# VHH binders against Uncharacterized protein AF_1724, part 4

Target 1, 305 residues: Uncharacterized protein AF_1724, of Archaeoglobus fulgidus (o28550)
Amino acid sequence: MEEKFRNCILGLAVGDALGMPVEGLSIENIRQLYGEVRDFLPSPYGDLNAGEWTDDTEQMVVLAESILETVYFDPENFAERLKRWFLETNSRRIGPSSTKAISNLMRGVHWTRAGVFSDTCGAAMRVAPIGLVYHFSLNLVERYAEISARVTHTGTAAIGGAVAVAVAIACNVLDFSDEEMLEEVLRRVEAYDNLLAEKIRYANEISDRDVEYAVEKLGNSISSLDVVPMAFYSYFAGKDFEESLIKAVNAGGDADSIAAICGAIKGAKGFAIPERWLEGLKDREFLEELATKLYELHMRIVKLT
Key: E = the ipSAE of ESMFold2; O = the ipSAE of OpenDDE; V2 = 0.75 times the mean of E and O plus 0.25 times the DockQ between their complexes.

## First folded at step 1 (VHH)

Design n01 (framework vhh_h_nbbcii10_fgla; at its last look DockQ between E and O 0.10; V2 from the best seeds 0.00; counts 0 for: pae E 22.8 > 2, placed apart)
Fold by ESMFold2-Fast, scan of step 1:
Formats: sequence, structure tokens, C-alpha cells
Structure n01 (fold): chain B 305 residues (1-305), chain A 128 residues (1-128)
Amino acid sequence: as target 1 above (305 residues)
Amino acid sequence: QVQLVESGGGLVQPGGSLRLSCAASGGSEYSYSTFSLGWFRQAPGQGLEAVAAISGSGGSTYYADSVKGRFTISRDNSKNTLYLQMNSLRAEDTAVYYCAAVRGYYKRLPSSHEFDYWGQGTLVTVSS
């Protein structure tokens, strides 16, 4: 179980760092610049070094630290920590919805009203700690994923995306089969957004097709309607952690978020992360310690329930 | 070393259209496709305000709320030229328009302090 926590957190950060240099690029542009991305590369934009992660991992850390403090998810604490993070971060890659919503929080708008009507994937990319810590109750995972999303996003696909990712992580920690996990995800996501549920189901159906076909059918924009289905496609299409992440990264577009989400879900399943990716990862020890703390919190909660 | 030159400004009547161009020239050790480009404006007696931006080689576009649906930003990477198509112009759009560049990738409309290279500006006057 502890290994699944570690691989989920590390898998998210590895996916983020691997996808970072090709964020915003088409598949053709990736091929022209790099051929195929299989290892950490520095940003072609000059902002980040090889092995460095982005706001995907930073916001996941913010959520993790919030729940470590409050034990049970508290949106008010999370909102306060998002404001602090926004002041301290050097990231130039924060999404438009997160930027506007956190700016609202900074201006004194309560978290219940600060969220922006948008379907970007900021909520889904950070939600992993909720799926890990609260996997003893899928209903609680769903509820907390929804509330954590609403702090910054009010779009149904953004909320549904966070629910999809958190539930998939929880099911994988619990050793559900891929079929059982997919059934649980679809059942819960349908209540939020029917199109997202259909696209996730379709992602599994086309998992035997190449990444170019998947991008044509599912899209690779910053929308949760594209990112979350592409992450599920990549998860199902790869036979192991490495193959899934390489497919996710080489999709281009919002590749850092696609790969971060895929890495989190695949890591939660217990798949081993290639050592070469762990050795190059920025702040590996910090992330490993974070995963251990989340596991210890989970164990304390289970003893009380 | 990046030089930006705006053109296409002028006098236009309310409801009219105008297209601004920004040509990038000069040597650079980096591909111009790795630069985010933006349009900023400064109305008489007011501060510099972000209008629109296009980020990285992927062409992701971002707009200020005041111009959404009326203005379109685009780039021709083969010519390293940035465009701003301005439709349904209003008197309040009167300003000096600047193009700006920064090596970097943004997923939002960046502020003026985030840009490194600036053009000299082109005047747009919307008047009857």
C-alpha cells in the first residue's frame, strides 16, 4: 500500500517533468525537435531545466500539505494555502482558470464563490492526494474531489475530471481490475458530465490504437474534456509505467498534465517507475517523504474509522 | 537583440476594423517559435494594459475581457510576424498599441512586467 502511495506521488511528478518540455507542441513539432521524448529534457522556452516539474506537481503538493494539516479535507485551509502558493511560486505555466480563481481568493472572495466557470484541467491534475488518503470510502473520495475542484473551477467537466482521477487512484490502491475501476469511474462521472464520461469510455475502446489516432479523436487541449480522456487512453494503452508515460508525453498539447495524471493513476496501480526517471527528478526525496506522510495519515484515519 | 516593429495603426471610425502587424527581426540564438508574443495598449492618461497574447509554438491564445470576441491574435511563424485583427472598434480602444516578446510559455495572459522585448508602438485612433 505504501509503495502505491509513493509511486502515485512520484509518478505524477515524473509525468509532469517528462511532459514539461513538449507542453504546447503538436505531435509533428515534437518529432521535428526531439524525435520521440523518452527522458527528461530542458524546456525549449528557457524557463525550466530537465527533470523540473510545473504547477501540476506544485498544486498537488499544496493539496497534500493541506490535508496533512487538517486530516479531513477542508476547502478553507486549501484555499488559504493556494493563496500562499500563488504568492511564492515562480511558475509561468499556471492555467487561466487557476490564475483567475486564486486572484479572486487573494481579493477576499470566499472559496464558495471564487471558482471560475471553466473546464480546464487544473482541478484534475492536483487531486491525487485525496484518492490516496481517503480510499477507504469511494463516496468520500468523490465528495472531497468535487469540493477541491470547486475552490477554483465550477465547470462540470473540470469537477468531473477531478472525480474521475481521484476515484481511479482510489480503485487502483484497492486493487480493482481495470474493468472494475473504469465502471466505478464512469458511474460517478456521469452525474457531473455525460460527455466526459463518454470520452473516458471511448479512451478505453481505442486503447489499441496509436497516439496520433487518440489525439485526433480525444483532443489534447487544456480542457478536462481532452486531458482526462487522454490520460486514461495512455494508462490503458501502455503495458507498463514507461510505455504509458511515453505515449502520454508524445501526445503533445497539455502533455505535462496528461502525463502527470496518467503517472499518478498508473503509479497507484503499483507499477514500478524506471530508475532513470527517478534519479533525474527534481526534489525526489521531498516527494518520497510527502508520500510517506500521506500513507501515515491514511493509516491513522483507518484506525479511527 | 530581438527588434519588434509595429505597423497598421491609423484612424478608424467606431464599428470599423483594423489589422496590426508586428515584424520580428535581428539575430537570435533561439527559434522565434519559442517566444510568447503579446499586444499591449496605453490610452491617453492611463497605464499599460494587456490586450492579447499568443504563447509558444502551439499558438495558444489569451485575451483581455474587454476585447474577447472582437479581437483575434495570430502568428505566422514562417515570417516571425504577429497580427492583431481588431473588429467592432470602440472609442475606448483608442491607444498606442505595443507588441512585446518574451522567451517562455504561458497558459494565461501575461502582465507587462513579464515581457523582455518591446516595439516602439503604433497609434490607433477610433473617432467619428
Scores: ipSAE 0.270, ipTM 0.631, lowest interface PAE 4.4, mean pLDDT 91
Fold by ESMFold2, look of step 2:
Structure n01 (fold): chain B 305 residues (1-305), chain A 128 residues (1-128)
Amino acid sequence: as target 1 above (305 residues)
Amino acid sequence: QVQLVESGGGLVQPGGSLRLSCAASGGSEYSYSTFSLGWFRQAPGQGLEAVAAISGSGGSTYYADSVKGRFTISRDNSKNTLYLQMNSLRAEDTAVYYCAAVRGYYKRLPSSHEFDYWGQGTLVTVSS
């Protein structure tokens, strides 16, 4: 099970870093500039080097470190850590909904009211540690994913997206089949946002179609209604970690979030990450240590209860 | 969708034994062995209490302190059936007993809110 924790955390960061250079580009722009992205590239905007990740991975680390401190998820601790991260980060890629919500926290708004009504994918992209640590209870995973999302986002698709990703990760750590994981995800997501659940189901149904078709049907905007279904499509469509991540990155749009989420879910299933991507990944050893700490925390929780 | 039906309840004297069964049936969406199963009970005027739980394979079992050494949970995945062997029964064991199922693995006795599928219950009365 430790390997699944490691591959989930590393997979998220790999996906983030792979998608980073093409964030905001259309499929057509990507084809014209690169043909097909298969490896880390430097940002065409000059802000990041090949193998460097963005706010997706940074916020995932913030959530992980909060849980490592509190053992069980504490939204006040997470909100405080988000504020510190926001003040200290050099990232130039923080999403508008996260920016507004954290600004509310900085002005003293309580975390129960600071979240903004938005469906952007910022809550889903960071939620992996919850799915990993608390996989012993899917109901707890769902509750903690929901609460973690509400710190910054109150849109039903944003909350449902965080639930979908966390539950998928937990199911994959538990060795559910893809069908079993999908059905568990859909049942829970339906209670939050029916359209999101329908699009996730459809992502599986069209997994035999190419990426351009999937983007046409599912979208690739920063909305959880697009990003989360595209990540599930990429997960189902690839035979291994590499193929899934290449499909996710070349979807364009919010490609780093699509690929980060896909990488987290695929890694949680235990698929091996190509060594060339691990060798090029910024702060690989830090991320590996983080995953080990999350695994050890999980083991301590289950031994004590 | 999984359906659960308990049987084996009844009236028994203190010190006696009963064996409860819970038959699972339903659609073919999920293998029975992927479900963790549990027994819960509700005494008159009380809330639900977790009694015992068992992993999907049957390899891990967990018990409430109040029943340890007296009750044994088991499952037969070939028959889609969960069992609770109840020995050395006491008046305090009087309750409606429910079987419950959830997909997932637990390394401890879970709480009722963690279970998705529930039977309708079977009454166990321990009285002289």
Scores: ipSAE 0.000, ipTM 0.109, lowest interface PAE 22.8, mean pLDDT 89
Fold by OpenDDE, look of step 2:
Structure n01 (fold): chain B 305 residues (1-305), chain A 128 residues (1-128)
Amino acid sequence: as target 1 above (305 residues)
Amino acid sequence: QVQLVESGGGLVQPGGSLRLSCAASGGSEYSYSTFSLGWFRQAPGQGLEAVAAISGSGGSTYYADSVKGRFTISRDNSKNTLYLQMNSLRAEDTAVYYCAAVRGYYKRLPSSHEFDYWGQGTLVTVSS
């Protein structure tokens, strides 16, 4: 179980870092520039080095640290930490919805009203700690995922996406089969967004198809309607961690988020991360320690209940 | 702590049917969908025998060879209830039936020592 926590957190960061260089590119552009991306690359814009991760991992860390402080998820605490992070970060890769929501918070708007009506994937990409720490209750995972999403995003697909990813991670930690995981994810996601549920189901159905087909059918934009299904496609389409992430990254578009989510879900399943990626990953030790702390928190909660 | 309470046991003739239920309660923070559930039985003078098991979502079921084709395990997570439909009952099915719960997923019929929570049992007697 501890290893799954580790692999989930590291997998998310690895996916983020792998996808970072090709974010915003089409499949064709990626092919022209790189052929196939299989390892870390620096940002073409010069703002990040190879192995460095973006706001996806940063916001995941913010959420993780919030949970570590409050034991049970507290949206007020999370909102405050997001504000702090936003003020301290030099990242220019923060999504527009998150930026707007956090700006609202900074203006004194309560977290219940600060979220923007958006379906972008900001909530889904960061939600992994919720799926990990609270996997002892899928209902709690769903509830916390939803609430955490609403701090910044209030679109049904955004919320549903966060729920999907968190529940998938929880199921994987519980060693559910892929079929059972998918069933649980779909059942819960349908309560929020039917289209998202349908697309996630379809992502599994087309897992034997190539990435080009998947992007054509599912999309690869910053919308949760695209990102989350593509992440699930990549999860199902790959036989191991590496293959899944390669598929996710080379899909282009919101590649860092697609790959981050895929990496989180795949890592939670217990797939090993290639050592070459771990060696090149920024702040690997920090992330490992974070995963350990989350695991210890989980064990503490379960022991007390 | 999860509490399990069995019901539905009784006297039945050979060839008859019974449906056992196991109601789970306790731990407001726990989702029972995260638990694999199982039925065990202990006949007089015999050891504890695994009968059937079901995964958290209900997607996977496992049966002992002795009951395969006759018994059906199912669950309703909305009601936190486990069921065992027993058809074509035989004298050798006479036993105290226990429900049990464990966190996680199994790819096989689990052994009794793998389960964390147990019910008090319900007696099933098959006799003419």
Scores: ipSAE 0.000, ipTM 0.257, lowest interface PAE 15.5, mean pLDDT 91
ESMFold2 (binder alone), look of step 2: mean pLDDT 83; pTM 0.852

Design n02 (from n01 with V102K G104Y Y105G Y106S K107G R108Y L109Y P110R S111T S112P H113S F115Y; framework vhh_h_nbbcii10_fgla)
Fold by ESMFold2-Fast, scan of step 1:
Structure n02 (fold): chain B 305 residues (1-305), chain A 128 residues (1-128)
Amino acid sequence: as target 1 above (305 residues)
Amino acid sequence: QVQLVESGGGLVQPGGSLRLSCAASGGSEYSYSTFSLGWFRQAPGQGLEAVAAISGSGGSTYYADSVKGRFTISRDNSKNTLYLQMNSLRAEDTAVYYCAAKRYGSGYYRTPSEYDYWGQGTLVTVSS
């Protein structure tokens, strides 16, 4: 089980770092510039080295550290840590909805009112620690995923996306089959956003088709309606961790978020991450220690129950 | 609290070499090997600029264009020590050199505000 925590956290960061250099590019642009992306590459803007991760992983760390402090998810603590992260890092790669919502928090708006109406994937990309720590209760995973999303997003697809990712991670830690995991995800997501649930179902149905077909049908924009289904498509389409992430990265668009989410879900299943990706990953030791602390927190909680 | 102490600074002639060390001590909730470490410098009348940075494992490094090929950053996690080997020194390398640590890294190695812990600085003077 500890391995699943480690591979989920590392898988998210690996996906983020692999997708980072091609974020915003079309499939054709990726093919022209890089051929097929299979390994870490530096940012074309010269600001990030090969193997370096971005705000997807950083916000996941913020959520993880919040949970490690509060034991049970506390949105006020998470909001305070998001403000600190925003102020201290001045990250230019933060999505537009997260930027506006955190700006509202910085201005003194309470977290219950700070979120913006948007369906971007900022909430889904960071939610993995909730799925890992609270997997002993799918209802708690769903509730905490929803509340964590509402700190920055009020759009139903953004909230539903966070629920989908957290529940998928929890089910994979629990050794659910892919079919059982998909059933749990769909029944819970339908309560938030029916279109998102349908697109996730469709992602599984077309998992035998190539990436170009999947992007044409599901999209690859920064919307949770595109990113989350593409992450599930990539998860189902790959026979192992490597194949899933190569498909996710080469989808282009919001590739770092698609690959981060796919990597988290696939890692939570216990799939091994290629050694070459682990060797090249920025701050691997930090992420491994973070995963161990989350696992220790989970064990402490279930022992006290 | 993590404390950083630099050593190895001094006066050297142009073309010479110098090795800086930065020893870490104190407590942290995270192991030393999880910190990204960097060297910054400040010349008289100028702001802090990034010189070099290294990831926790040592697998990823950054160098400013002005020092690339001349300086080498390395770390020994068993000794909690960071190094900067400075070769082919130039007068323009004269500055106070600071070591700094941050809990995890991203591509923002050049941004001083991202670093959590700082040393007191060690002066490097390159002149004849």
Scores: ipSAE 0.011, ipTM 0.385, lowest interface PAE 9.2, mean pLDDT 89

Design n03 (framework vhh_h_nbbcii10_fgla)
Fold by ESMFold2-Fast, scan of step 1:
Structure n03 (fold): chain B 305 residues (1-305), chain A 127 residues (1-127)
Amino acid sequence: as target 1 above (305 residues)
Amino acid sequence: QVQLVESGGGLVQPGGSLRLSCAASGGSEYSYSTFSLGWFRQAPGQGLEAVAAISGSGGSTYYADSVKGRFTISRDNSKNTLYLQMNSLRAEDTAVYYCAADLRYWGSKYPDEYDYWGQGTLVTVSS
C-alpha cells in the first residue's frame, strides 16, 4: 500500500512535468515541434526546466500539507494555505478560476463564498491526497473531494471532476478492478454532473482508439469536462504507466493536467514509473517523503499496527 | 428495503469446511443482481472485519488476506442467494459471520458502506 501512495504522488508530478512543455499546444503543433513527447523537455517559454512541475503539483502539495496538519480535511486550513501559496509561488501558469477564487480569499471572503462558477480543472488536478489518505471510506473521499473543490470552484463539472479523480484513486488503492472503479466513479459523479459522467463512460468505450480520435471526441481544453475524461481515456488506453502518460501528454491542450491526473490514478493502481522519469524529476526526494507522511497519516487514522 | 438471512453456521474441527448461505428477500424496487454483497465477521472481543465481497454480476471479488486461498465467495442470482465456502478452517476463524448488501453494484471492504445487514450466524472452529 505504501508503494501505491508513493507512485500516486510521484505519478502526478511526473505527468505534470511531462505535459508542461506542451501545455496549450495542439496535437499538430506537438508533432511539428517535438514529434512525440516521451521524455522531459524544457518549457518553450523559458519559465521551467526539463523535469520541473507546475501549479498542478504545487496545489497538490498544498492540499497534502493541509491534511498532514489537520489529520481530517479542514477547508479553512486549506484556504489559508492556498492564500500563502499564492503569495509565494513563482508560477506563471495558475488558471483563471483559481486566481479569481484565491484573490477572493485574499480579500477576506470566507471559503464558502470565495469559489467561482467555473468548470476549470484546478480542483481535480490537486485532489490526489484525499483519495489516498481517506480511502478507508469512499463516502468520506467523495465528501472531502467535493468540499476541497468548493474552496475555489462552484461549477458542477469542477466539483464532479475532483470527486471522480479522488474516488478513482481510492478504488485503485483498494485493488478494485477497472470496471469496479469506473462504476463507483460514474455513480458518484452523476450526482454532480451528468455530462461529465457520460464523457468518462465514453472515454472508457473509446480507449482502443488513438489519441487524435479521443481528443476529437472528448476535447482537451482546460475544462474539467475535457481534462478529466481525457485523463481516464489515457488511463484505460495504456497497458502500463509509460504508455498511459505518453498518450496523455501527446493529447496537447491542458496536457500537464491531463497527464498529472492520469499519472496519479495509474500510480495509485501500483504501476511502476519508468526510472528515467524519476531520475529527472524535480524534488523527487521531497515528493517521496510527502507520500510516506501521507501513508503514515493514513495508518494512524485507521490504527493499523 | 432488503432483508438478509444467514444460515450454515455451526461447530467444525480445525482443517474442516463449512458453507454459509445468505438468502435475500424484500426490496422489490431493486433487482438482486444490481447490488453487491459481502461477508463480515466479528470474533469474540474484536471488531467487525471484512471477509469477502462480490459485485452484482459476480464478476469481481475481494478477499481479506487472512482467508485468501481458503474461502470462496459466490452468488446465485437466480436464487437470490450469496455463499461463502470456507475450507481449511482455523481456530482464529471462530466468529459471528454477517451477510451485508450494498445497493451499489460494486462491493467494498468497509462495513460503513453497506446498507443492509443480516442477523449473523455463529461459526465455531475447535476440537
Scores: ipSAE 0.000, ipTM 0.101, lowest interface PAE 21.3, mean pLDDT 88

Design n04 (framework vhh_h_nbbcii10_fgla)
Fold by ESMFold2-Fast, scan of step 1:
Structure n04 (fold): chain B 305 residues (1-305), chain A 127 residues (1-127)
Amino acid sequence: as target 1 above (305 residues)
Amino acid sequence: QVQLVESGGGLVQPGGSLRLSCAASGFTFSTSGSYALGWFRQAPGQGLEAVAAISSSGGSTYYADSVKGRFTISRDNSKNTLYLQMNSLRAEDTAVYYCAARYSPYYKGTWLSYDYWGQGTLVTVSS
C-alpha cells in the first residue's frame, strides 16, 4: 500500500514534468520538434528546466499539506493554503480559473463563493491526495473531491473530473480491476456531468486506437471534458507506466495535466515508474517524504500499524 | 524596467514597532492595474513565508496567522509605494523582508507572470 502512495505522488510529478515542455503544442508540432517525447526536456519558454514540474504538482502538494495539517479535509484550510501558495509560487503556468478563484479568495470572498463557473482541469490535476488518504471510504473520497474542486471551480465537468480522478486512485489502491474501477468512476461521475461520464467510457472503448485518433475524438484542450478523458485513454492504452505516460505526453495540448493525472492513476495501481524518470525528477526526495507522510496519516486514521 | 526597492528595516527591541516601505518604478499602482502586492520574509535558515498581501483596489488584505492583529499592509497609489506597519514585534519576526508585485489579471490562457521582487530589507528584533 505504501508503494502505491509513493508511485501515485511520484507518478503525478513525473507526468507533469514530462508533459511540461510540450504544453500547448499540437501533435504535429511535437513530431516536428521532438519526434516523440520519451524523457524530460526543458521548457521552450525558459521558465523551467528538464525534470521540473508545474502548478499541477504544486497545487497537489498544497492539498496534501492541508490534509496533513487538518487530518480530515477542511476547505477553509485548503483555501488559506492556496492563497499562500499563490503569493509564493514562481509558476507562470497557473490556469485562468485558478487565477480568478484564488484572486477572489485573496479579496476576502469565502471559499463557498470564490469558485468560478468553469470546466478547466485545475481541480482534477491536484486531487490525488484525497483519493490516497481516504480510500477506506469511496463516499468520503467523492465528497472531499467535490468540495476541494468547489473551492476554485463550480463547473460540473470540473467537479466531476476531480471526482473521477480521486475515485480512480482510491479504487486502484484497493486493487479493483480496471473494469470495476471504471464502473465505479462512471456511476459517480454521471451524478455531476453526463457528457464527462460518456467521454470517459468512450476513452476506454478507443484505448486500442493511436493517440492521434484519441485526440481527434476526445480533444486535448484545458477543459476537464478533454483532459480527464485523455488521461483515462492513456491509462487504458498503455500496458505499463511508461507506455501510458508516453501516450499522454505526446497528445499535446494540456499535456502536463493529461500526463500528471494519468501518472497518478497508474502509479496508484502499483505500476513501477522507470528509474531514469525518477533520477531526473526535481525534488524526488521531498515528494517521497510527502507520500510517506500521507501513508502514515492514512494508517493513523484507520488505526493500523 | 520594473523595480521594487524596500526601505525601513533595522534593529528594534521586542515590543517595538517599525514601518517598511516599498517603492515601485517601471509600473503604477493604479486601481485599474492588475498588480497584487505583498510582503514576504525569510528568517535565517528557513524558507520564504508570505506575511501580508493587498489587492489592486486596496479593498482586500491577507495576513499570515503569525502576524494577524500586529501587522498592517497598505498601499499609496499616488506615491506608488507599498507599506507594512509592524507593531508588537517579537524575536521570531527577525527576517529579511521582501516586497513583491505580481501581474495577476484573469487570463484567457494558462500564463501568469509574477516575478517582480525587491532586494530585501533586514529586520532584527533583539535587545
Scores: ipSAE 0.000, ipTM 0.137, lowest interface PAE 13.6, mean pLDDT 87

Design n05 (framework vhh_h_nbbcii10_fgla)
Fold by ESMFold2-Fast, scan of step 1:
Structure n05 (fold): chain B 305 residues (1-305), chain A 124 residues (1-124)
Amino acid sequence: as target 1 above (305 residues)
Amino acid sequence: QVQLVESGGGLVQPGGSLRLSCAASGFTFSTSGSYALGWFRQAPGQGLEAVAAISSSGGSTYYADSVKGRFTISRDNSKNTLYLQMNSLRAEDTAVYYCATKYYRGLFSDYDYWGQGTLVTVSS
């Protein structure tokens, strides 16, 4: 179990760092610049070094630290920590919806009204700690994923995307089969956004097709309607952690978020992360310690420690 | 309206030097904030290659191995202009050179802005 927590948190950060240099690029641009991305690369714009992660991992850490403080998810604490993070971060890659919503929080708008009507994937990309800590109750995972999304996003696909990712992580920690996990995800997501549920189901159906076909059918924009289905496609299409992440990264578009989400879900399943990606990862020890603390919190909640 | 306009290209002999300029309009270069700036090139019959990049603060630079030690990227915030100083030019440096920027904290789903390109021909 502890290993699943570690691999989920590390898998998210690895996916983020692998996708970071190709964020915003088309598949054609990636092929021209890099051929195929298989290892950490520096940003072509000089803002980040090889192995460095972005706001995807930073916001996940913010959520994790909020949960470690409050034990049960508290949106007011999370909102306060998001405001502090936004002031202190050196990240130049914060998405437009997160920027607007956090600016609203900083202006004194309550978290229940700060979220913007948007389907960007900022909520889904950070939600992993909820799926890990509260996996003893899929209903609680769903509720907390929804509330955590609403702090910044009111779009139904953004909320549904966070639910999809958190539930998939929880099911994988619980050793559900891929079929059982997909069934839970689809059933719960349909209540928020039917198109997102259909696209996630379709992502599984085309998992035997190449990444170019998947991007053509599912898209790779910053929308949760694209990012979350592409992450599920990559998860199902890869035979192991490495293959899934290579497919996710080489999809381009919002590649850091696609790969971060895919890495989190695949890590939660217990797939081993290639050591070469762990050795190059920024702040690996900090992330491992964070995962251990989340596991210890989970065990305290369920009275197993 | 964001625009990037490259200039300074032309014909030069091997071993020569050129300085490319990229004039930005519609936004201001800041020493902190949301923009990263870079140079890319595309040689005849080849794909697009990243050449050099500089962070918004100017504190970090990247260079492709093929140009390291020969090319220098710099910026002048007072002129809102990005530069690429190209020394010891080789026939292999013949390409259309593009200026590009990316806004990381923007309201845009596509953060990339590209200039129209400037041709550099290294021939004797």
Scores: ipSAE 0.000, ipTM 0.146, lowest interface PAE 16.0, mean pLDDT 86

Design n06 (from n04 with R102G Y103P S104Y P105W Y106R K108T G109L T110E W111S L112S S113K; framework vhh_h_nbbcii10_fgla)
Fold by ESMFold2-Fast, scan of step 1:
Structure n06 (fold): chain B 305 residues (1-305), chain A 127 residues (1-127)
Amino acid sequence: as target 1 above (305 residues)
Amino acid sequence: QVQLVESGGGLVQPGGSLRLSCAASGFTFSTSGSYALGWFRQAPGQGLEAVAAISSSGGSTYYADSVKGRFTISRDNSKNTLYLQMNSLRAEDTAVYYCAAGPYWRYTLESSKYDYWGQGTLVTVSS
């Protein structure tokens, strides 16, 4: 179980760092510039080195630290930590909805009113710790994923996306089959956003098709309606961790978020991460210790009840 | 502007204990925090070695294998103070101990990730 926590956290960071250099690029641009991305590359804009992760991983760490402090998810604590992170981060890649919502928090707007009506994937990309720690209750995972999303997003696809990712992670930690996991995800996501649920279902149906076909059908924009289905497509299309992440990264568009989410879900299943990616990952040992602390918290909660 | 000042060092016998403190000024600690904090040490004639790190909230800690189970890192955000409780001290723990402050999300045993450093406090374990 502990290895699933470790691989989920590391898988998210690996996906983020792998996708970072091609964020915003089309499939054609990636092919022309890099051929196929299979390893860490520096940002073409000079802002990040090979193996460095972005705000996807940073916000996940913020959520993890919040949970480690409060034991049970507390949105007020999370909102305060997001404000501090926003002041201290060097990231130039923070999404527009997260920026506006956190700016609202900084101006004293309560977290219940700070979120913006948007369907971007900022909530889904950071939600992994909730799926890991609270996997003993899928209902609690769903509730906490929803509330954590609402701190920054009020769009139904953004909230539904966070629910989808957290539930998928929890199911994978519990050794659900892919079919069982998909059924739980779809049942819960439908209550938030029908289109998102249908696109996730469709992502599984086309998992035998190539990445270009998947992007044509599902999209690769910054919307949760594109990012989350593409992450599920990549998860189902790959036979192992490496294949899933290569497909996710080479989809382009919001590639760092697609790959981060895919990596988190695939890691939670227990798939091994290629050693070359772990060796190149910045702050690997910090992330491993974070995963250990989340696992210890989970065990403390379960054993004390 | 940001300043870290270590205290509590001194001479102690093997098997003894000592508590180090690091007082921060130029910024305010909070539960949400602005800084991850760490302890590093440098023994005579050796390079800088990591000891322990703690997240801004105190919820996460990281220890070097050589001190795990013997040392405990903690912080009191209301007092802007970082602590290192050192138990079962060995001659090999003799070093100048430095506290360091880095970005909130990057508490780590990598010294290069820390932005601010204290001037150090000497710990001598006689053997």
Scores: ipSAE 0.000, ipTM 0.181, lowest interface PAE 14.0, mean pLDDT 87

